VHH binders against o26223. Designs and how they scored, part 161

Target 1, 191 residues: o26223
Amino acid sequence: MKLLWTSQHIKVTVHIDGKVSKMDVLEAIKTRRSIRKYQDREVPEELIDKILDAAMCGPSAVDERPWHFIVVRNREMLEKIPEVHPYGAMVKDAPVAIIVCCDSSLEKIPGFWVQDCSIASQNILLAAHSLGLGAVWTGVYPLEDRVEGIRRLFSIPEHVIPFSVIPLGYPAENPGTRDLFDPDRIHLEKW
Key: E = the ipSAE of ESMFold2; O = the ipSAE of OpenDDE; V2 = 0.75 times the mean of E and O plus 0.25 times the DockQ between their complexes.

## First folded at step 11 (VHH)

Design A6 (framework vhh_gefurulimab; at its last look DockQ between E and O 0.01; V2 from the best seeds 0.00; counts 0 for: pae O 13.5 > 2, placed apart)
Fold by ESMFold2, look of step 11:
Structure A6 (fold): chain B 191 residues (1-191), chain A 120 residues (1-120)
Amino acid sequence: as target 1 above (191 residues)
Amino acid sequence: EVQLVESGGGLVKPGGSLRLSCAASGFTFSNYDAAWFRQAPGKEREFVSRITWGGSTDYADSVKGRFTISRDNAKNSLYLQMNSLRAEDTAVYYCAAGPYESYIDYFDYWGQGTLVTVSS
């Protein structure tokens, strides 16, 4: 049994047999990197369930929760994604990808769904990282050719907007941590 | 003032070698991924090679085993060692830099290019 602690915060982690550990939230945010190389290793369904649970915990405008998720494991489908999404070339090498979509019929306030789906997408990245996985957000919206290409490939109806494609898997690279804090970006009271 | 300046291009015979350099200034080069692209006359710009700020490398299939990308962050420089050159490698070669944490394929900065001509 281990207690994880840092000088900025206290974290309680319980290991009964070593199968699970918890990452401090600030550590997860600071250490998460885009991972584009993956091990040839299956990602259990249970981890995907946890990631999607986390994705749905984000706030949304007026609690509209406009998001839907497509989980893609089929090799043939993963290999087709780069044909319509050039930035997604690494997706063909991932064991699984999650497509974050907006169902516009669920919008309660027009125009906030981009923020809503961005929140869900970032939560997917953080949750994957906390579970020992690597992921990368590959942008689809607002690039019309990519939106339409993904919609066609996955038979997504016209009122549903594919927002992002997030390949994930056990990482096969370590890009390292960056210190990006810039005090000059902080303005007290006014600009 | 951000600049990427390529050098080392020239005329070379098939089977020969060239080493391209790219000098970066006006930004923190070590915080960026860097890449080489090339464009032959009348063709679209195409990817050649990329090196992440952490040192991982990637290559287009057409140049694997012949080209080697490297960087020297202390000198703000990017390099491309080009061996076993072929006529099809003739192009203007561009240096580019873009953030690794981008969720869209985008290079912030581009050089003006250096011409490589492979011919007898």
Scores: ipSAE 0.197, ipTM 0.557, lowest interface PAE 3.4, mean pLDDT 86
Fold by OpenDDE, look of step 11:
Structure A6 (fold): chain B 191 residues (1-191), chain A 120 residues (1-120)
Amino acid sequence: as target 1 above (191 residues)
Amino acid sequence: EVQLVESGGGLVKPGGSLRLSCAASGFTFSNYDAAWFRQAPGKEREFVSRITWGGSTDYADSVKGRFTISRDNAKNSLYLQMNSLRAEDTAVYYCAAGPYESYIDYFDYWGQGTLVTVSS
């Protein structure tokens, strides 16, 4: 099955009155791309709130909801993130970044927090995209140097694990869309 | 046979409003992106607005805030609400349906166009 996805250049516009271009969930998923270039434009707090709301709507193991979020707008702090994250260069150019963290004290079952925080991170990306923003998932966990770097930089307690850094902004690039459907990855009933 | 048929064009005064319609037939319209283009006399065809099969919209800068694109898949129809019309909006307006390769290049299916004239 070939999906004809033709929305390569759709720009989602957020209007002053709070209206956002309509995007259904499948379109959001299909058209989302990592965005690493951002406009010199501030992201309204309202959008961040919506994104964070979405981030908290995902499922978690036994509803443990272990996630915490650090919203970073301070320019100095944004500029320091690349110093501890070698693949986070674009963070310094973003007007805002969200750091997704796990509070290990909230875990009910060990190890599922990675899935929980991944879901939260993905929801951030999808929500951002649906709101006309660009974002990229920069992995922190499980790389110890990045984990400790981010921990020190943001004074994160030992029981809290930084998981991802997600810069966000209005996109200044358009990488287009891809069809990533691969029927060879689908197995029916058995491998 | 695939067809796109535009309607709703006409003469309108500056500041006026007009609603264009496009009726699609002969293909599964709901699976395609749809768009409006326009061509003024002596000018090249230009992009006006697009709506994806999923309902996301995009507009040329020149029409943002004034034009609204919408679709009714049940009716296989595309619409363009044009408000605050200007003389420079005078053109033949074309309905188009995907698949879409680039922002302005071409859609597979095109209508014959409907003339919109904005004049005092």
Scores: ipSAE 0.000, ipTM 0.244, lowest interface PAE 13.5, mean pLDDT 88
ESMFold2 (binder alone), look of step 11: mean pLDDT 86; pTM 0.873

Design A7 (framework vhh_gefurulimab; at its last look DockQ between E and O 0.01; V2 from the best seeds 0.00; counts 0 for: pae O 4.6 > 2, grease 30.9 > 24.2, SAP .718 > .668, placed apart)
Fold by OpenDDE, look of step 11:
Structure A7 (fold): chain B 191 residues (1-191), chain A 120 residues (1-120)
Amino acid sequence: as target 1 above (191 residues)
Amino acid sequence: EVQLVESGGGLVKPGGSLRLSCAASGFTFSNYDAAWFRQAPGKEREFVSYITWGGSTDYADSVKGRFTISRDNAKNSLYLQMNSLRAEDTAVYYCAKAPYESYIDYFDYWGQGTLVTVSS
């Protein structure tokens, strides 16, 4: 019996009427996609605040919460990011970007800040998606040229490490959905 | 300042019961996972029991069925009911608080401990 996985097109009815449709967490996780094209539309500050709130809700090593966030709306600065980030071309087209950083002075245990900032970054992506925004994680760390580029561009202190750049905006593309489930990656009890 | 203060320790006969208390101050205990540990003379500190912020509990095999961890949110306190005590339960018992939203098993605050002696 071939279980015909009917691709139920979860019509994310983005209700235009400003009512943030309550997307459940699993739906947000499963339907989230990297969005690299944005509408010529500003993102309300309230949404950014919600996203940042979500970014700070993740766990961290020993609750060290080493993350800092730079919110960038300045067009000139957004346009400069691609100069130091070869794969950040879409940032110039975004109405806003969040730069996730680690303050190394806040580390309680060395080395876990990568996980901490990753969690924060992922929460940004999920929150953005749940709010009807598109976003993409553009990697900065551990690529030295990108780290230094972003550092210089934003005058980031030496003890603070830029980790990711996440452009955000209302999506102007629909990449569709894909099934990422792979049972071959699941091992029971032993490899 | 965060403080944990254990009490209720003492001398008890085998088969007896004790109730340990841990009074928390400087934070709301119910928001955090908490645990009891014990350290016998000449031994390493060992896990006894924990309770999650949500109220789920677990126990070391050595105390399972005999000990019960609980909390009183109104009193901002943690408890360990110890029944059917054995000589091997003799130890200094410590209460501990877990940090908030940590993905690493860690306890960031400990009490000074209370001595439990089980002797005939």
Scores: ipSAE 0.036, ipTM 0.336, lowest interface PAE 4.6, mean pLDDT 89
Fold by ESMFold2, look of step 11:
Structure A7 (fold): chain B 191 residues (1-191), chain A 120 residues (1-120)
Amino acid sequence: as target 1 above (191 residues)
Amino acid sequence: EVQLVESGGGLVKPGGSLRLSCAASGFTFSNYDAAWFRQAPGKEREFVSYITWGGSTDYADSVKGRFTISRDNAKNSLYLQMNSLRAEDTAVYYCAKAPYESYIDYFDYWGQGTLVTVSS
């Protein structure tokens, strides 16, 4: 008797029709820089989706995943961010920004959401870099005036905390990198 | 030790010009963004101009078209060319260095300042 393998489904052939950008993770971590100058060029929605998928892959306290993301492309809104977030002046020139927020109603263990949202924010930076984009994390929390300003500007409810604003786009600068390894920060077995 | 030393201040008549210099030492200047700030008597310190490591510039509205920031990375120097000076430009001018990477706005080192007085 002969065992036959047949597919009940339409065969799907996936063709890779162009180069896929692949960057080693250690290279991405070491070469990522804050980028504050962007080309006048749209960022495709597909890339934003990939970046946010990566953002949500990070660990969180007790798997609480408290993060929410606001994607901002509206020019008028981007231009208003510097009014409540002075460090964010470059946001007005970016084609898109991502606001990382914590929904405190999703916390399972109070007080860990800052770590959770920091992980998501760094993943956004690394994913953007790996896709050929430049980004910068501009701090909002814990600066109360910035938190209040961003909350009002984007109609964010009281139980949701804006954590960071991350403008991104195709880079128009390349600041280079430096070796930051410091052996004196490494302690073996004890302090 | 990181040091920033301003020079070139002085007394100048309205409509005149001055060129401020800032000598940087103790770090690789070409890897950092830098800025000029100023503080008038009785007022808070205010932003004047910014230049990235790559040479991109930004200016406060009050000085656009009159002031030009520049850098000479080979000489570890930052400059501010001030033209068409006005009485309201009278202030102590400070050179400042941005950190390598930061997610909060901050200048980690400042010079002692150089006084610019614009007066008839």
Scores: ipSAE 0.391, ipTM 0.680, lowest interface PAE 2.1, mean pLDDT 87
ESMFold2 (binder alone), look of step 11: mean pLDDT 86; pTM 0.879

Design A8 (framework vhh_7aqx_2; at its last look DockQ between E and O 0.01; V2 from the best seeds 0.00; counts 0 for: pae O 3.4 > 2, grease 31.5 > 24.2, SAP .748 > .668, placed apart)
Fold by ESMFold2, look of step 11:
Structure A8 (fold): chain B 191 residues (1-191), chain A 121 residues (1-121)
Amino acid sequence: as target 1 above (191 residues)
Amino acid sequence: QVQLQESGGGLVQAGGSLRLSCTTSGFTFSNYDFSWFRQAPGEEREFVGAISWSGGYTDYADSVKGRFTISRDNAKNTFYLQMNSLKTEDTAVYYCAKAPFESYIDYFDYWGQGTQVTVSS
């Protein structure tokens, strides 16, 4: 059934191509939670490709796009991450992790790479969730010992800065909705 | 007003068991991850274990794996540390801690006052 919405407030629902979106973007944002327990199930490369495509669609300062991504599936390497990154303890149990990095040679505006890589990291979380996966952002930068530990572990060059480690997989814990809207944080016209 | 209060500490003989409770108020308990830490005199505060908001993920320090279990009861706004096979090196002040909502760094914004656990031979 097709309905048309007009200026007279008649409800309209249109199905243009026969496919229905799996998850609305506002739903994805509101239902995504940090997932730290994963099923023993491989994540297909197709899904990783979609997630990284989404990561690279974010805006960046002056289009500098400083991000690089290391996809880690090797069990031995995943198990070593907690040795240099304490907040990444769950990574050892993930089927795959993505390390978001900044190539500082691509930086065009000093210091904005942090915002750029944060945008890419959040897009990874949302894309994973929309595809039925769970993920968590574990912070590396600006903690110097974690930055150097991850750099050494993955042979990351001196001019490349590891920013975040994001393990992901099919969730073994369920996300839920949260209402965090706080109207006291909204200031109309001035503070 | 966010508050966390530990209870259940005390003196226990080596090999014994003890259950700590962390009673919470002033926030929606089910939204948050929680952790236990401990500190012996002259030592830095050390991680003991953590439990995710859903209860589906737990993590433990190597020194306590297999002996300690963290759990949560959303109906009582309380989470627990079950301590079995206690050793004298487990002697410390134990603190419960609340993580902020969806933090991407390991940080705890509220802490309990601590409860003393003393393990004797």
Scores: ipSAE 0.443, ipTM 0.770, lowest interface PAE 2.8, mean pLDDT 89
Fold by OpenDDE, look of step 11:
Structure A8 (fold): chain B 191 residues (1-191), chain A 121 residues (1-121)
Amino acid sequence: as target 1 above (191 residues)
Amino acid sequence: QVQLQESGGGLVQAGGSLRLSCTTSGFTFSNYDFSWFRQAPGEEREFVGAISWSGGYTDYADSVKGRFTISRDNAKNTFYLQMNSLKTEDTAVYYCAKAPFESYIDYFDYWGQGTQVTVSS
């Protein structure tokens, strides 16, 4: 099935007055794209706070909420991330990155932290998009080399597991949207 | 400290009605889903019903559907189990339970001590 690239230009209408237009949830989900090119523009702290607030609003296993977030703005640190994260080349060009981590000591039930941190990471992406920012989820866990690289780079304790690195910035690319709906993935009542 | 306390249990004749209450404290009541369970002697604890945080959704075990109703009063931090058309088979210790906030796993993190309901023939 040919992925019909409907180039719907998601005009993130950044209102001239700096007010981010409200985007509904479905629109945010459907139009979100990974953004790997960023403007030379700082992201206001207010937006990061909103994004982090959103990141903490997702469900978790038995409400364990094991997530921690490292907000990285330091240029030197941002530039070092690609050294330990080959897929994170774009991080060096981002004005800010969020590293999502799991504190294993907060787990109530072992093994669900991946889902928890995934939910948090996805909420970061959606929130960023809804706020007119571009972001991309660069996978860290479960790749041991990346996990350990990020751990060392940021002096993350052994009981804390780096999960994802998400660079954020005002987008300098518009990849358009894609239809990801696949009816072949839907099974009614049984497989 | 989170607390759940059942009340309203007792002896009732078959066909009768009883209303159980679960009074809660130590958390923001309006944010949480709640459930009722029961355990008869020698039996496993079984689900009776549940109510969502908003009260807009309820679920019941098949054995009690149409007879039992769960409601909540946020102002009183209390939720209820109205039991009508009681049967001898409904005899059990009834427990109220609290769900965790925004959990995607079926789990209850706090329970009441239980209240005895006895339905006589």
Scores: ipSAE 0.041, ipTM 0.397, lowest interface PAE 3.4, mean pLDDT 90
ESMFold2 (binder alone), look of step 11: mean pLDDT 85; pTM 0.855

Design A9 (framework vhh_7aqx_2; at its last look DockQ between E and O 0.01; V2 from the best seeds 0.00; counts 0 for: pae O 4.6 > 2, grease 28.4 > 24.2, SAP .673 > .668, placed apart)
Fold by ESMFold2, look of step 11:
Structure A9 (fold): chain B 191 residues (1-191), chain A 121 residues (1-121)
Amino acid sequence: as target 1 above (191 residues)
Amino acid sequence: QVQLQESGGGLVQAGGSLRLSCTTSGFTFSNYDFSWFRQAPGEEREFVGRISWSGGSTDYADSVKGRFTISRDNAKNTFYLQMNSLKTEDTAVYYCAKAPFESYIDYFDYWGQGTQVTVSS
């Protein structure tokens, strides 16, 4: 059992044992797959909180942390996403989606926000997987039509750039895994 | 290298049936999901249906649900589109496509050349 102590002097107990499965980080990375079919089941707010906490744990360029997240649960809004993101049709069937955005006013060094938001997006996928959820990263940036469409739909201001839309839910499919290791991609000392 | 080839297109009367095949080479067939698309003149390509790598999950466009069935034969490196109760609105060039194993962008990496299906009244 692991005890966490906060700056507010409140002891928080985190239960990790055999009755509550935990996943090794390398296993999570190797077994996570894009999930596009979801059960008709709500995702508790507590799990979304854990996922967003994980999203913000990644490094960022000079610690700029430019990311913002829009959590979308409203059915009408989720159903409108495919109208501006045509290959995001699975979003209408998801109980929730997270939109990862860059606030350009937080950039400390130009152009690294894409890496920053990519790190946050991947952490969302891994955290969801570790919690028994399935998710998929659907690309928005740098496709101008999708960026404009999502910005319009969610009233996102000009200085904020929508980067990705990540629908998630309890999975209703199992696409399986494959060993993708390719030793020809490894270069020792030089190219 | 990677190739997909459609066959089985042709002329058929409304209400009839037709079976398309997509024969593949240059990759491990059993590892991948596959899709059928179609394109009528002057229109964008339209999704028709998808089959998962295991064959255990299929999805169809609303316009073809209940009439079209996708299947796969891993021994022949081939997947199929069975089209029943054909309508003149089903007239199009039909394309098979291979999904990449994992992608955060929704493009297909390989396509067949297309086969014409013409449904006459």
Scores: ipSAE 0.359, ipTM 0.664, lowest interface PAE 2.4, mean pLDDT 88
Fold by OpenDDE, look of step 11:
Structure A9 (fold): chain B 191 residues (1-191), chain A 121 residues (1-121)
Amino acid sequence: as target 1 above (191 residues)
Amino acid sequence: QVQLQESGGGLVQAGGSLRLSCTTSGFTFSNYDFSWFRQAPGEEREFVGRISWSGGSTDYADSVKGRFTISRDNAKNTFYLQMNSLKTEDTAVYYCAKAPFESYIDYFDYWGQGTQVTVSS
């Protein structure tokens, strides 16, 4: 039975006009795109709070919740991030960035913090998108040069590991829709 | 400090009923799922049932299904195990457990001390 996935093109009308369109979860997931261009417009603190709230709502290993978040609005600091993150050029153009970190002292079971912080990072992206913002996940961990660069730049303690840098802003680009569904990646019962 | 404490255990005749309570403190009660377990002498601890954070969903072991009911009172930070039609096989120490919030690993982070339930023939 070929599940005819009728790709209902959910036209996520990203209302550029800052109106928080109520987006359902599936729509948010399917229509989210990495946004690397931002308007010269400040992001209200209220939206950041909502995003961070969402970031903390994801599951974690044995509920360890090892994540910490650095909210960066300082222009000087934003402009310095690309110096230690060669693929983070867009950060300097964003009005705000969130740095997701792991406090290793909060780990109950070693090693799952990567998953935990990934979940938090993804929730940031989805929440941002649902709120009419654009964001992109710029990987820090596990690249040691980036980890150390961000660590030094933000004076992050040794037991805290910077994981991702996520610039956020009102989008100044529309990369369009994508179809990432690949039935060849689905295996029934066995590989 | 997180605390769970069972109460209501005791001796009951087969066919009788007993209601266990688990009183909790030290956390936001309404946010968590809760479970009951039991352990008979010489046996492994076994799952009895679970109630969701909202109270809208319950799950029971087959051995107790239809006889036991779990409920919760958020105002009292307490959840319950109503045991009806008790059998001698239900004799065990009963434990209440708290599930962690939003864990993708099956885990119970806190347990009560247990309460003895003895069902006599």
Scores: ipSAE 0.027, ipTM 0.407, lowest interface PAE 4.6, mean pLDDT 89
ESMFold2 (binder alone), look of step 11: mean pLDDT 84; pTM 0.850

Design B1 (framework vhh_8pnl_2; at its last look DockQ between E and O 0.55; V2 from the best seeds 0.00; counts 0 for: unsure alone 64.8 < 65)
Fold by OpenDDE, look of step 11:
Structure B1 (fold): chain B 191 residues (1-191), chain A 120 residues (1-120)
Amino acid sequence: as target 1 above (191 residues)
Amino acid sequence: QGQLVESGGGLVQPGGSLRLSCADAGFSFSNYDMAWYRQAPGKERELVARITTGGSTDYADFVKGRFTISRDNAKSTLYLQMNSLKPEDTAMYYCAKAPFESYIEHFDYWGQGTRVTVSA
C-alpha cells in the first residue's frame, strides 16, 4: 500500500483577524513549528486557560498528574528568564510564558514525571498552535544550572522541579513547512 | 550523511566585506532550517544568523544589520553576506542544519568551518 502522501501544501492561512481557526489534531501536529518571534499583542486569558486545560488532559504514569504550571505575564520576570536560560532570549519578547513543573511529592512511580511533563509540554505547544499562537519548548530539566536558575527566580520549592519554559504569543515569523516523514524509521513486525 | 562545506573566508580589513558559502552535499537541503555560527578563539560558539525553510531570518544582536543570511534551495547552498566587518568578527564560521525544533541547543551537523580574519 503506497501511501501516496500528496504533499498538499496546507497553506496554514494564519488568519490575521484573530479568529481561532479550528485545526484538526493531525493538522496541528503536522504544521506546528517552534515560534521564537512574537507580535506585540497580548494573549487573552481565555486562550491560556484552554492551553492549560489541554496540558492537563494528557496521560501520566498511573495517572499521577504531577504537573504544575506557572503562568508568567510580568514583563520584568520575563526579561529575567534569559539571565538564567542562555538560549531563552525569545522569552523576553513573549507576552506570556508557561513554566511546566513537576511536584515530586505527587509521583507514584519514580522517574516517569519526565514523560508526564513532556506530554503536558507538547500538549501546550499543540494547543497553542491550534489556537493561532506560536510557542517554543525551551529545555530546563535536566540542566542543573537552568533548573536552579528558574527555581530561584520563581521561588520554586525544593520538591518541585522546573521542567520547561514555554513562551507564547501571536507569531511574528513564518517558519515554513518540512517533510519529516521517514519510512526508514518504520519497521514491520521486527527490526 | 551529507557533508556541509563552508567557503569564502579570508583576511579582510575593518570595514571590508566577505561572502560565505555553505554547500550541502547530503540530505534534502530544502527541508532544513539553516544557520551560521561562529567561534572566536577562547570563546564559545555562538549563533550568527538563521534562516527557516520558509525563508524567515533571525540574527544575533551583534549583527546589527551588517550580515545577511540567504539560501538557494536549487543549489543546496547557504550564504552569509558580511559587510562592515569588525575585528570582533574574527572567528571560525560554521554552517549547520539547525535543529530549530529541538528543545535543547544541540546541533546535529557542522562543517569544517571557514576562517574569517578581520585585521588592519
Scores: ipSAE 0.295, ipTM 0.692, lowest interface PAE 1.4, mean pLDDT 88
Fold by ESMFold2, look of step 11:
Structure B1 (fold): chain B 191 residues (1-191), chain A 120 residues (1-120)
Amino acid sequence: as target 1 above (191 residues)
Amino acid sequence: QGQLVESGGGLVQPGGSLRLSCADAGFSFSNYDMAWYRQAPGKERELVARITTGGSTDYADFVKGRFTISRDNAKSTLYLQMNSLKPEDTAMYYCAKAPFESYIEHFDYWGQGTRVTVSA
């Protein structure tokens, strides 16, 4: 977010409950965990804006940028998501969720939108983590029952494809770090 | 995952207790989140409890505080302490590496399991 001050009045806002920090990118990647338990605490709109800005920074096939995001804060809507998304039970306990969608009318080359929306989804997870939030990616596409269920629940048009549902909030758990580096997955010069 | 061996099941009266164990011969045990699943005959396998590498736990709603999952990384062993057992807890119990970082949930058969029977 670009902030321009047009007067001599300078106002700084400090969000004590919504801490903002600078995190090394490798640290963010290595320490991010799926968070499914959240504090009963509102997530400031400013943090959601930063997360969505980050989501839109990813590369996309031929720069098609097919992504759209639905920000869900309404309690009744959050509580309905598990009815159409079995893996999304924790969404009912989250203060907010982001639905990552593909607008197929923006698609320039068939089928690459899945990679595009995956990149946006992962960027949401990393940005949330760097801001002191916890999130989890819950899969929607390509499971047809989940795609249709989410589309109906949020009145998503036929040409728009819901890809993932990402609940987020201030974490109420600490899963810890995993060391999963596997040298056998690395091949030098050839297989 | 084919390295996991469950034990400690048996026949117990309602209100009784059992402690399940799961031994992992894999040398990377401490690097994995772990879980207990159960399956009654003819029913879907369901999650009972999960424990992360950092010790964070998650329990199915039906547990109602009756079970406690724990791990001993030095012994590469996962435990499930089951108290206040009910007849509806009767099932085969399986341990597995938990799909904590999975964005899709799918339950595959893991092996023999250990049988828990709660009946008068």
Scores: ipSAE 0.405, ipTM 0.679, lowest interface PAE 2.0, mean pLDDT 86
ESMFold2 (binder alone), look of step 11: mean pLDDT 79; pTM 0.800

